# Ledger of designs, part 58: VHH binders against q9xw16

Target 1, 132 residues: q9xw16
Amino acid sequence: MSGWNAYIDTMTAAAPSIKRCAIVGAADGSVWARTEADNVFKASEEELKTFVALFNDVTQVPAKGADIEGVHYVVPRTEESLIFGKKENTGFFAVKTKSAVLIAVYEGPNEVAAQVRKAVESMQTYLNNAGY
Short names: E, the ipSAE of ESMFold2; O, the ipSAE of OpenDDE; V2, 0.75 times the mean of E and O plus 0.25 times the DockQ between their complexes.

## First folded at step 3 (VHH)

Design j8 (framework vhh_gocatamig_d2; at its last look DockQ between E and O 0.50; V2 from the best seeds 0.00; counts 0 for: pae E 9.4 > 2, SAP .69 > .668)
Fold by OpenDDE, look of step 4:
Structure j8 (fold): chain B 132 residues (1-132), chain A 120 residues (1-120)
Amino acid sequence: as target 1 above (132 residues)
Amino acid sequence: EVQLVESGGGLVQPGGSLTLSCAASGFTFDDYALAWYRQAPGKKRELVAGISSGGDTVYMDSVKGRFTISRDNAKNSVYLQMNSLRAEDTAVYYCAAPLPPPYGEGFDYWGQGTLVTVSS
């Protein structure tokens, strides 16, 4: 799974406003890679299991919101393979591939969100075409 | 058996150019993404460039505008054209293929690597 860390580094380099990032299994929320050290992604496996299950029915997520790392986010809208949330000057983008969920938590004004989304969706496209 | 064989590495002066090649076998080449990684002594292995099955590309910031990844499906090969090389580009370069089952699960296949040394 060491190769997955390179994908984390790629996303964080592409969007400096990303504070924490993880790649997890879509089926069970198992962590394949995450940011470490001062920017450690802190979500528990139990929380991630619940989070990835949101993709089973994304239409209900805006009504409920989403929790990551013990923080509750408002989810304005969802797409089939995309969940994003906001809380004050923070937010997250989560995209689903065939077998994984990529999660990026960011800090900053709304203007930085576009760069974060682009970074995560670019990786999504790459991984989809890699069979994941 | 999946195999990746890199070639084209060598010694080059700063500002020079080099083209790396990777010949792949043992899997349905056209269906999967390929990537180049590099690892310098004492540093982590890092993704340099990737190319999807459809030809979409991704680059690390420090090589954008200088490096170009491409693929030739007819030859089952992936290439890395490196221009305007810098000393900090010195590393062992690896060709990689992240393959799902039945080839593997949640890991990349790697070649043996090819050394690129940029020095005056």
Scores: ipSAE 0.127, ipTM 0.593, lowest interface PAE 2.3, mean pLDDT 91
Fold by ESMFold2-Fast, scan of step 3:
Structure j8 (fold): chain B 132 residues (1-132), chain A 120 residues (1-120)
Amino acid sequence: as target 1 above (132 residues)
Amino acid sequence: EVQLVESGGGLVQPGGSLTLSCAASGFTFDDYALAWYRQAPGKKRELVAGISSGGDTVYMDSVKGRFTISRDNAKNSVYLQMNSLRAEDTAVYYCAAPLPPPYGEGFDYWGQGTLVTVSS
């Protein structure tokens, strides 16, 4: 348990379609908090290190897609601090703050994606304002 | 202004094949991933295949090995080659593109769709 788990709980409460979620260090992909037990976020440390490095040049990401929890996603487009991907009925949103990357994996039709994006972007704003 | 125009749908027997085409305009085609979605009667729209700006692909598990997505940047076109078609593949197929930043949450711009019916 850590204080960072409260932010995981906030995001999953705001968007119930989020199935798994994590907050990781922007520099190295180290896990600060993640969902556990029945909804455990399953990305390896190696995969997370590779994933957070994508934020060093997001313009290259749509060319190759992205991998989270061993699942390869097509990335439609990126923004400077936002990467999102799609595969079948699953997707993810990942946002970078000053010190962290927030990753939320969701399941559901495209109609639920807006709520998930709003939840992670709200947390991104909060953490940036808090100096993270 | 983004426009997507699909073609190539039709009636085909199980085991047959079809090639769907999508002509795109109004955006920087080379920089965006593109996708094919389908919607069967009474079902929600689902992602069938996606292709990255660099040509990397993803597929729905049930079509993997049977469908091939490709793109031709010189023609601003995306294709879906469908082989070994099954009755469960019956749907309206949509070409899809992302909206430009800051809009959208995935592939949010759709064409009009093209109907694929697989029956004997």
Scores: ipSAE 0.577, ipTM 0.809, lowest interface PAE 1.7, mean pLDDT 88
Fold by ESMFold2, look of step 4:
Structure j8 (fold): chain B 132 residues (1-132), chain A 120 residues (1-120)
Amino acid sequence: as target 1 above (132 residues)
Amino acid sequence: EVQLVESGGGLVQPGGSLTLSCAASGFTFDDYALAWYRQAPGKKRELVAGISSGGDTVYMDSVKGRFTISRDNAKNSVYLQMNSLRAEDTAVYYCAAPLPPPYGEGFDYWGQGTLVTVSS
């Protein structure tokens, strides 16, 4: 039993449009927790290592886009600790804490994107305040 | 050795109150966030409330306004004040100090749990 799996469940409950999500180490992309079973978050360790490194220079990300789960996303928005990616009717929000990156992949119209962002940012705030 | 010991569970009527306590030893308590989790029969363990080393808190939506987490670093203890209890709060409650990889085998230090039953 891992307490980190409960954080996955908390985020997906807060924003049901999240289809897959993960909590990974910010330094190396190691998986701390992810959605499993029918909604397996399928990114290799090598892909996650590349993905979390995008936060080292967010200014380059809009020009390059971002890849996760073998899917290339256009990145119309970044902030110091947030990357928003979009592809057709799907997208992701990723946020960085002191030690982790929270990744949520969702499907749906723009209205649901706000719920997803709120869910990941709430968890970001908690983890940052806890020193994680 | 790391040890977390929960207490304060019991049988209460709907609308009642309980205070859960967790005494911790064997690690640097002040440095970690502490959390209360619960597990109802046939359900996954879920995060109820967490408190950072600096005292910032998070709560699951269904308990906001009813439950309060607090900590006493001098006593190496974390508490959960549960008010306005509902039947749906019936569960075994666990105190935990979750740690991310690569720290610790199995991520977490957990207590044995304390049962809270809310029924007429």
Scores: ipSAE 0.011, ipTM 0.327, lowest interface PAE 9.4, mean pLDDT 83
ESMFold2 (binder alone), look of step 4: mean pLDDT 79; pTM 0.784

Design j9 (framework vhh_gocatamig_d2)
Fold by ESMFold2-Fast, scan of step 3:
Structure j9 (fold): chain B 132 residues (1-132), chain A 120 residues (1-120)
Amino acid sequence: as target 1 above (132 residues)
Amino acid sequence: EVQLVESGGGLVQPGGSLTLSCAASGFTFDDYALAWYRQAPGKKRELVAGISSGGETVYMDSVKGRFTISRDNAKNSVYLQMNSLRAEDTAVYYCAAPLPPPYGEGFDYWGQGTLVTVSS
């Protein structure tokens, strides 16, 4: 919806297994940019607000899992600013920056997960360095 | 030393049942989600069932209602109860844990596996 869509394009180019992704505000889950059309990221406003609040204490997340686009994922573990989930052949990586949360939903076997993680962490570093 | 040791696999006829067990050691079992994956010959490994540290579960659509994942924290064990088995469930089944680096992302530490064959 703004220049933020360029960052969506950068992440999806870096990891083609990403099927849908979004950049949302860390404080409220407001959508800054997302994939559109046939690849629309379709999480509700209420779901995103709930999701970004998980970063207030990531250590509690593996006990409950997380919901993205109406799908419940098991969360294997978390790191300081990283939540990731798994369900069948799908998964997500979500990382928090100073002002944003990046969410990437991917499909494929476990060997593509590292590429997706690298793409979102590279963008996390870039945005943090840019003051976001 | 981290260990995941699976047992309970075997040959069973279609419609039969098996219970797989995974005994874990060498890490703080209670704090981690755990999963069962399977791999049929010539196919990629796929997540069959996962269980959170709090006991919430996820299942592959084709096994929902037939398989049940559970855990016993006192025994450091996770189980997969498999009912109404079908020929397509034939695979090596792996217990998996999400260990911190260097083991990667998701459930990336695997046991040795246990073979389940569903055949007449």
Scores: ipSAE 0.305, ipTM 0.671, lowest interface PAE 3.0, mean pLDDT 86

Design m1 (framework vhh_7pa5_2)
Fold by ESMFold2-Fast, scan of step 3:
Structure m1 (fold): chain B 132 residues (1-132), chain A 120 residues (1-120)
Amino acid sequence: as target 1 above (132 residues)
Amino acid sequence: QVQLVESGGGMVQPGGSLRLSCAASGFTFDDYYMSWVRRAPGKGPEWVSTISYSGSYTSYADSVKGRFTISRDNAKNTLYLQMNSLKPEDTALYYCARDIYEGSYPLDYWGQGTQVTVSS
């Protein structure tokens, strides 16, 4: 039982369309918490190190895309602390806080994506306010 | 039924200002990012600006950054675009759109548009 898993549970309760998600360290991509069992978030440690480094210069990401769980996503644009991508019927939202990066993978149409984005950004705000 | 109604367009001289409004109905407005997209005569659609559900995050096309300001009033289900230092190149139909997009700009429920003409 990890304290950080409570935040995973909060996000998935707010947006049930989240297929998999994780909270990782912003500095190194180390996993603090993730969905498990049938919804296990499968990104490797090396992939996550590469992914969190994208937040050092988000302006470069749309030209290259981003890889999560071995899937290459098209990133149409970025915001200062937000990277999001799309691949066919799947997508992701990733947001950076002071100390963490939250990643949520979803499947579904634009209405589902909007719900997932709201859940991830709400948690980003909460964690920043809590000093993380 | 999702509905978006743009207003506030008009004719203005270069250097002038206009404020566009978009009245939203038929969905939970504060659950969505919202965007402005424009279509100039003889050109394809161009994304202009996006605002997050709370207004805490905004982004702008390079062509309008520093001149345009996007904002929203969730209590009134209304999106705004304050347009300053207008240029002839800003002449276009401006559309309100519900965001998250599948491509380079918003795709969901574009309104009827409001015409902005910048000429002397």
Scores: ipSAE 0.000, ipTM 0.164, lowest interface PAE 14.9, mean pLDDT 82

Design m10 (framework vhh_7pa5_2)
Fold by ESMFold2-Fast, scan of step 3:
Structure m10 (fold): chain B 132 residues (1-132), chain A 120 residues (1-120)
Amino acid sequence: as target 1 above (132 residues)
Amino acid sequence: QVQLVESGGGMVQPGGSLRLSCAASGFTFDDYGMSWVRRAPGKGPEWVSTISYSGRYTSYADSVKGRFTISRDNAKNTLYLQMNSLKPEDTALYYCARDIYEGSYPLDYWGQGTQVTVSS
């Protein structure tokens, strides 16, 4: 188990509506840490490589949507270092740091999305300050 | 018991080079990102460089980019900092630190440090 799992534990403690999450390399989508067992984050290496490349031009993403764990999400809008998507009662937030991309999949109504976004953005700020 | 032991410091003239080492023990080295942090006389700590647990991803403070290279040997539980083109401004006590989430700056188990002095 990697020391990066401590960051995953911190995010899930801050936002219990996060069902699955991962920290991956920004350059290639390689997995640094992910939730496991009953909460396994099951995106393939090929899917993650494609996903992190979306941060090269986030303005194109709303037209195409994004795929996470074989699920196609509608992306209503993006921000410079943030992609988020929705599908029915599920959604995700993904943020880019200097060296990493954090992906958190949550389940619940729109009211929980703000809590999940806050947890992910707080971790983004923290990792950037730590040099990642 | 978790231990980090820095070595390799010394005195060099501007433009010189030094290689710092950090020997880690008491934990699974491969599970943690590692960082170098320095403290100059009369100054607060300054983050220098970080390397991911696998060694694939590195980052550097703007003040050292292009001059310093961080690396690790997971088989030997050792962290390195290759310092080239040293400047008087690099004079400081250098610490290695284990990277874990524990607040605003995730530095865990700093060693005693190794002194680097750059002077003519």
Scores: ipSAE 0.000, ipTM 0.137, lowest interface PAE 15.8, mean pLDDT 82

Design m11 (framework vhh_7pa5_2)
Fold by ESMFold2-Fast, scan of step 3:
Structure m11 (fold): chain B 132 residues (1-132), chain A 120 residues (1-120)
Amino acid sequence: as target 1 above (132 residues)
Amino acid sequence: QVQLVESGGGMVQPGGSLRLSCAASGFTFDDYGMSWVRRAPGKGPEWVSTISYSGNYTSYADSVKGRFTISRDNAKNTLYLQMNSLKPEDTALYYCARDIYEGSYPLDYWGQGTQVTVSS
């Protein structure tokens, strides 16, 4: 039984605009935990493997964008260990820790993005401090 | 009313240093990432640096890496940019911005700007 689901719940509670999220392995994109049922995170294994490989050189990502759940996002810019994307009223934040990548897909106006970023960063910091 | 007030700009010679400050009010400062954006004469805006809400994560434009340091004091609602080894190419109006991750550079609550001029 995965204890990782508690961290999904923590992020979603901190930023209600998060519609779907997941914690995946940084090396291979394997899913450790994700939102389920009506909020199921639907990325394929191959898509996630491709996505986590973007963190090998984040500077290349704005030129090509990123695909999550079969949706192509424009990536306006990247930061160290952070990729974020936009598509109309939808966006995502993805952050890399030592062993994991956290992905949160949100919906709403741009004003809610800061809340999502904060929730994802809080978890990123916690996992890094825990050795993940 | 959200307000950002930049200060600390001035004239320096190449190789000099300046420390910029941004005083924030009207919102919960430690809920937001903060950025510095600059606009050189005759050019569009260029993102310079971002610091996360906690201060644990920072990021820099390639043009300033190793020379500039972004920091924040959440207790004082203040953002800083320490600029070392200044070059003529750093001449610009520097803006403090609250980051809502909308685009390639922050547009939310830009302050009035502070002028940095690097000349021989």
Scores: ipSAE 0.444, ipTM 0.732, lowest interface PAE 2.4, mean pLDDT 88

Design m12 (framework vhh_7pa5_2)
Fold by ESMFold2-Fast, scan of step 3:
Structure m12 (fold): chain B 132 residues (1-132), chain A 120 residues (1-120)
Amino acid sequence: as target 1 above (132 residues)
Amino acid sequence: QVQLVESGGGMVQPGGSLRLSCAASGFTFDDYGMSWVRRAPGKGPEWVSTISYSGSWTSYADSVKGRFTISRDNAKNTLYLQMNSLKPEDTALYYCARDIYEGSYPLDYWGQGTQVTVSS
């Protein structure tokens, strides 16, 4: 969507350790914006539709894990509007707003993960306040 | 049922060494990163070290870098902490926990703990 790429740019500037990210529709997983070129977010439309549906009942997710870009992540726990996971040296944070889901994939240790989580949650707050 | 059982604690003089073990059961050990966390009486938990699910990535608190080594044996579902050059400030109850991150991120479970006392 027009203008949505600016939010991708804002998140990656706030947390340069984000390798790939996307903003997708909460209802259907349709891509509004994503990282491109050498950092292209490679999830299929079917995978994203399945992923955003996890937010309908986050309590089921730790038992099954979550798939992003064909990678299966262990999800140790969830919060009402947050799913996060880890697979070796990679991880992700996904947060739901009123109408969107923000997904950020990163590589690195706890300091990197903490910075990525903060950037994603800050954008979640901004979008909710903006009516999204 | 998830169970974590720590062992190997004891009393040692400053400069001494101890090796802690954590026996895990009730979950697929190879799917989780593991951490060591310590707690002194009346204080909150302090993260000590983390190891990835395969053992290829490790991380340590600044207070223990160069002195402690975390390792795991996935065939035995066991986590280890080799503690060298122990200091009085290392005195604490040591817990193992399932973790996907080091530091301040939430740990989803830990065991009963094993006491380490460093005194002269």
Scores: ipSAE 0.000, ipTM 0.135, lowest interface PAE 11.0, mean pLDDT 81

Design m13 (framework vhh_7pa5_2)
Fold by ESMFold2-Fast, scan of step 3:
Structure m13 (fold): chain B 132 residues (1-132), chain A 120 residues (1-120)
Amino acid sequence: as target 1 above (132 residues)
Amino acid sequence: QVQLVESGGGMVQPGGSLRLSCAASGFTFDDYGMSWVRRAPGKGPEWVSTISYSGSYTRYADSVKGRFTISRDNAKNTLYLQMNSLKPEDTALYYCARDIYEGSYPLDYWGQGTQVTVSS
């Protein structure tokens, strides 16, 4: 367990519909912390490196979608530091900070998605203010 | 870059059938849900039908359920709407639109439309 696990715990407590999440390095996709055991975030090193590179030009992502944990998600639109996707009743939110990318995978309808987005964006703000 | 081109509209008598097509380009078609939307003269747009990116999930407006069938051919980047038992109230300009799911996100893009006129 790293000190970064406390941030994972904070996000999952704020939005219980988060099924799996991780904090990874923005430059290389290296895992700093992730959910474990029955909720283990299973993305490969290669997948995460590819995923964080999407933040180099988010305007290209809606045309191609995004892959997380071997699942291909439709990305309807992006914002400068936010990529989100949807696939049936599942989805994700990913936000970039100065040094990190936060990824949260959830299950549920749009009301649940709004709560997950708020939790992830709150943590993004906190980490940016902390210099990460 | 995203382009949607509808075709297949025309004039038909009540009880007739038409098949509309929508040719998509400029994006990975099989990553997106697609919708048909229509606009009758003097009215705002009315959602008609939605199909998921895989084709596994379809939804229809109550006004067309049982008469219209939405389908897609991902290998051809084409969306279809099979319209049976057409009624005068189906007269409208029909648009295809890129969407994820009904009620989830607003429509990103829609095409120029194809006119359907149902009259005797």
Scores: ipSAE 0.000, ipTM 0.113, lowest interface PAE 16.4, mean pLDDT 82

Design m14 (framework vhh_7pa5_2)
Fold by ESMFold2-Fast, scan of step 3:
Structure m14 (fold): chain B 132 residues (1-132), chain A 120 residues (1-120)
Amino acid sequence: as target 1 above (132 residues)
Amino acid sequence: QVQLVESGGGMVQPGGSLRLSCAASGFTFDDYGMSWVRRAPGKGPEWVSTISYSGSYTYYADSVKGRFTISRDNAKNTLYLQMNSLKPEDTALYYCARDIYEGSYPLDYWGQGTQVTVSS
C-alpha cells in the first residue's frame, strides 16, 4: 500500500470522472491502494479474489458478467487484459498488468467512459514498464 | 445483419416539435445503450443524447437539455427522440447509434440519418 496511493491520485487527476478505483494484486485480489473518504472503493477481498480470477479466462466473462462492490455488471465483451462492464448509468474498466489489476468505476455516458478507459490503460502501460 | 433506420425528420418552424424514430434489427436491442448523434452542415458529429439499455438512465448534451427527450421501446426494438422548442441551431442530419460502452467515439452502427431543418 505504501506509495501506491500516488498512482490512484495520478489516475483520478487524469480522469476526474472516476468515482472510485483500486489497484489490487493479480494473484490474490489483495488491495494495494484504493480511493478513500467520500470515494471509498468498497469491494471485499473475497469479491476481489473472485474478480481477478476472471483474467485467467476472459472469454467466459460476457456470459456471466462480473461483480464489483456487490453490483452485478453486464460485460459486453473482453480483451486479453481488459474487462469492462455496464449497469445502467454506472460502469467500470479493469486492466491486468504483470502483477496488478487496476479497477476504475465511473458514472456517465460514452464520453465519460472514454476518458476513464484512457486513464486506466495509460497507468497499465506505465506499471508494466515499471515491472509490475 | 445489423440495421438501424431513422425516420421522422422534416422541416419545422422555430418553436415547433418533431419526433424521430430509429428501428433496430439484427441484434438484441435491449443489450445495448443507444444514442442520437447529429451532424450540422460543414461540421463533425455532435452527441445529442444517450439512453441506457433498460431505459432507466438518460443523458443529454447541454444544448438540448430540457427540450429533447430520449426514450426506447425494447418490445418494438425502437429508439425515439422527442424534440420540442426547436431552434435553427438544431438543423442537422440526425443519426441513431449503438453504444457498447467500450469508451470509443464515434459510436458503432450508425444509421443512415434523417434530416431535420428548422427555419422560419
Scores: ipSAE 0.046, ipTM 0.428, lowest interface PAE 5.1, mean pLDDT 86

Design m15 (framework vhh_7pa5_2)
Fold by ESMFold2-Fast, scan of step 3:
Structure m15 (fold): chain B 132 residues (1-132), chain A 120 residues (1-120)
Amino acid sequence: as target 1 above (132 residues)
Amino acid sequence: QVQLVESGGGMVQPGGSLRLSCAASGFTFDDYGMSWVRRAPGKGPEWVSTISYSGSYTHYADSVKGRFTISRDNAKNTLYLQMNSLKPEDTALYYCARDIYEGSYPLDYWGQGTQVTVSS
């Protein structure tokens, strides 16, 4: 299998509250790895291409929101390398590295969100240090 | 209960330095991003700086870039702001705040603040 699946496994082990996640190419949204089986990440290639392009100017995102897996999320604010969104009891964190975008979808309150952000930022740091 | 206690403020002359500290308790400190926010007399709050849960990522307001450094010690549940090359315009009450992931200004707990006065 893809060697990148090991990073998916690492993130989900660190934050079991992650429902679905993926690692995609920052330039084109191509899927490097994603959760499968009972936790399959269901975003289309076209949706992911659109999503990673949001990192070209994150300041525009709060006005429009973001779409992941056909779900429209309100994006309250962004940071330089981070987009996060909420839709009722569901949310996501997406972080950009040099070469990749990591996307994690979760369900739950702010305490759950804090755990997921921690896991995603930890992996972001690891991949940046590894040259990705 | 969540508690944030700022210290380290004082009076300095322009060009001087101060190091602010924020002692956090009542929550798992290393699960949250933290921010410094300031309020000058007669003005609304101005975001100064943010640090990620691990300390790996930091962000600064343009007004303080190159002069201020945010850092944290997760073993001590403490947030820091090193302020160099202070200007009269930096005079404000400085607040430590816990960052959350909702709203355009998503800070859920604020400390009481520590006063910084830059004056000759």
Scores: ipSAE 0.000, ipTM 0.261, lowest interface PAE 10.9, mean pLDDT 83

Design m16 (framework vhh_7pa5_2)
Fold by ESMFold2-Fast, scan of step 3:
Structure m16 (fold): chain B 132 residues (1-132), chain A 120 residues (1-120)
Amino acid sequence: as target 1 above (132 residues)
Amino acid sequence: QVQLVESGGGMVQPGGSLRLSCAASGFTFDDYGMSWVRRAPGKGPEWVSYISYSGSYTSYADSVKGRFTISRDNAKNTLYLQMNSLKPEDTALYYCARDIYEGSYPLDYWGQGTQVTVSS
């Protein structure tokens, strides 16, 4: 594959309910690739730096919640490399790999959340196996 | 319309106590972390304390640790700051704010503030 945008395209093709997504650096939240144009992922660099730092201690996140694109999400629980949240009809899944954090924002009921989680976790596995 | 209304300020002697309240309306209170911020005369705002949306996590500026306690009542949409062992240096206008970043970034919707004056 050429460039990180192909990974975004693969993930959104696997789960059409993903409205916006990004791949960012785990150390600094720098954007490697994101959805653009009419579905631009518009989190600020400062917000992303704060967000990726949550993976330093995910056990604190359910008490605080998490912020993506200026929206504060309730985070009901976390796993070691997974943060997810829900706010009304909008939700997100974020997973950490060795070098990256993948963030997918979706819209829809809980039934579509399972498909989004699967797509994000499949990409996480692929990138970890590729050394990222 | 988001509204935050601070109250409970006043004048106290050093070593005294005050309890500040912040009444929130116009948003889902228990979806947001909340902070107290203060502004002393002639100075910029100083972050004081943070509480997570559920109340399970709190943090404090070093200048107030052990003296101030932040709490919230989500059923009443109210944030509190219990201030003990007050010092003249605590004299400031106190604001509550929605806080997504635990005092690290510019805060949403500061209220009108409540004045705390600590003087002998």
Scores: ipSAE 0.000, ipTM 0.106, lowest interface PAE 17.9, mean pLDDT 82

Design m17 (framework vhh_7pa5_2)
Fold by ESMFold2-Fast, scan of step 3:
Structure m17 (fold): chain B 132 residues (1-132), chain A 120 residues (1-120)
Amino acid sequence: as target 1 above (132 residues)
Amino acid sequence: QVQLVESGGGMVQPGGSLRLSCAASGFTFDDYGMSWVRRAPGKGPEWVSDISYSGSYTSYADSVKGRFTISRDNAKNTLYLQMNSLKPEDTALYYCARDIYEGSYPLDYWGQGTQVTVSS
């Protein structure tokens, strides 16, 4: 519950369709902040360590998919600092900054996905400019 | 009503250039990533390029990288594809499409297309 929780609050306010999200260390997947209580982000430390390592070579991710909160997502494609996945009505966006990875899980159609991506990429830009 | 209208296609000789435009309406353009997809005669659709909602991230198919540049003007709700050093293999109908973020081709709405023909 550090000052990092304010960024979680900012993202969920910008895209209310985010069901769960977290900010984790890019080097080790350590949790800096996450949604709590009824919206607790449930990924284990080992899962997050594996997930952030995917950013070392995003071109390999579409062939493997990605696991978040014990759910295996199909990753249709990646961009240099962006991994996104979909499984039925559930999806996620994950972006890498200099020091962090932001992960947001949502539920809903394409219109919801677009708003979640916008919120996550806006926060990515902000944190990069702040040196994180 | 969502609409995507492509323009700028035509006939050029190998080594020539064309700039395609896609005018979007009926949705908040700057909330969506956009893609260019092409379909050559007798072939299925091939993804060409995509651009993030802000324009900060772009990607290209290996076949066009270094020759094509995707861009957008959110104030004008318009997507562009600058095509340089055109080859006969680039001959296709070119579609703009709105990203959907699911499936192998994560696109929901497609335009009618604009024809590009590269011949000597």
Scores: ipSAE 0.000, ipTM 0.220, lowest interface PAE 10.6, mean pLDDT 83

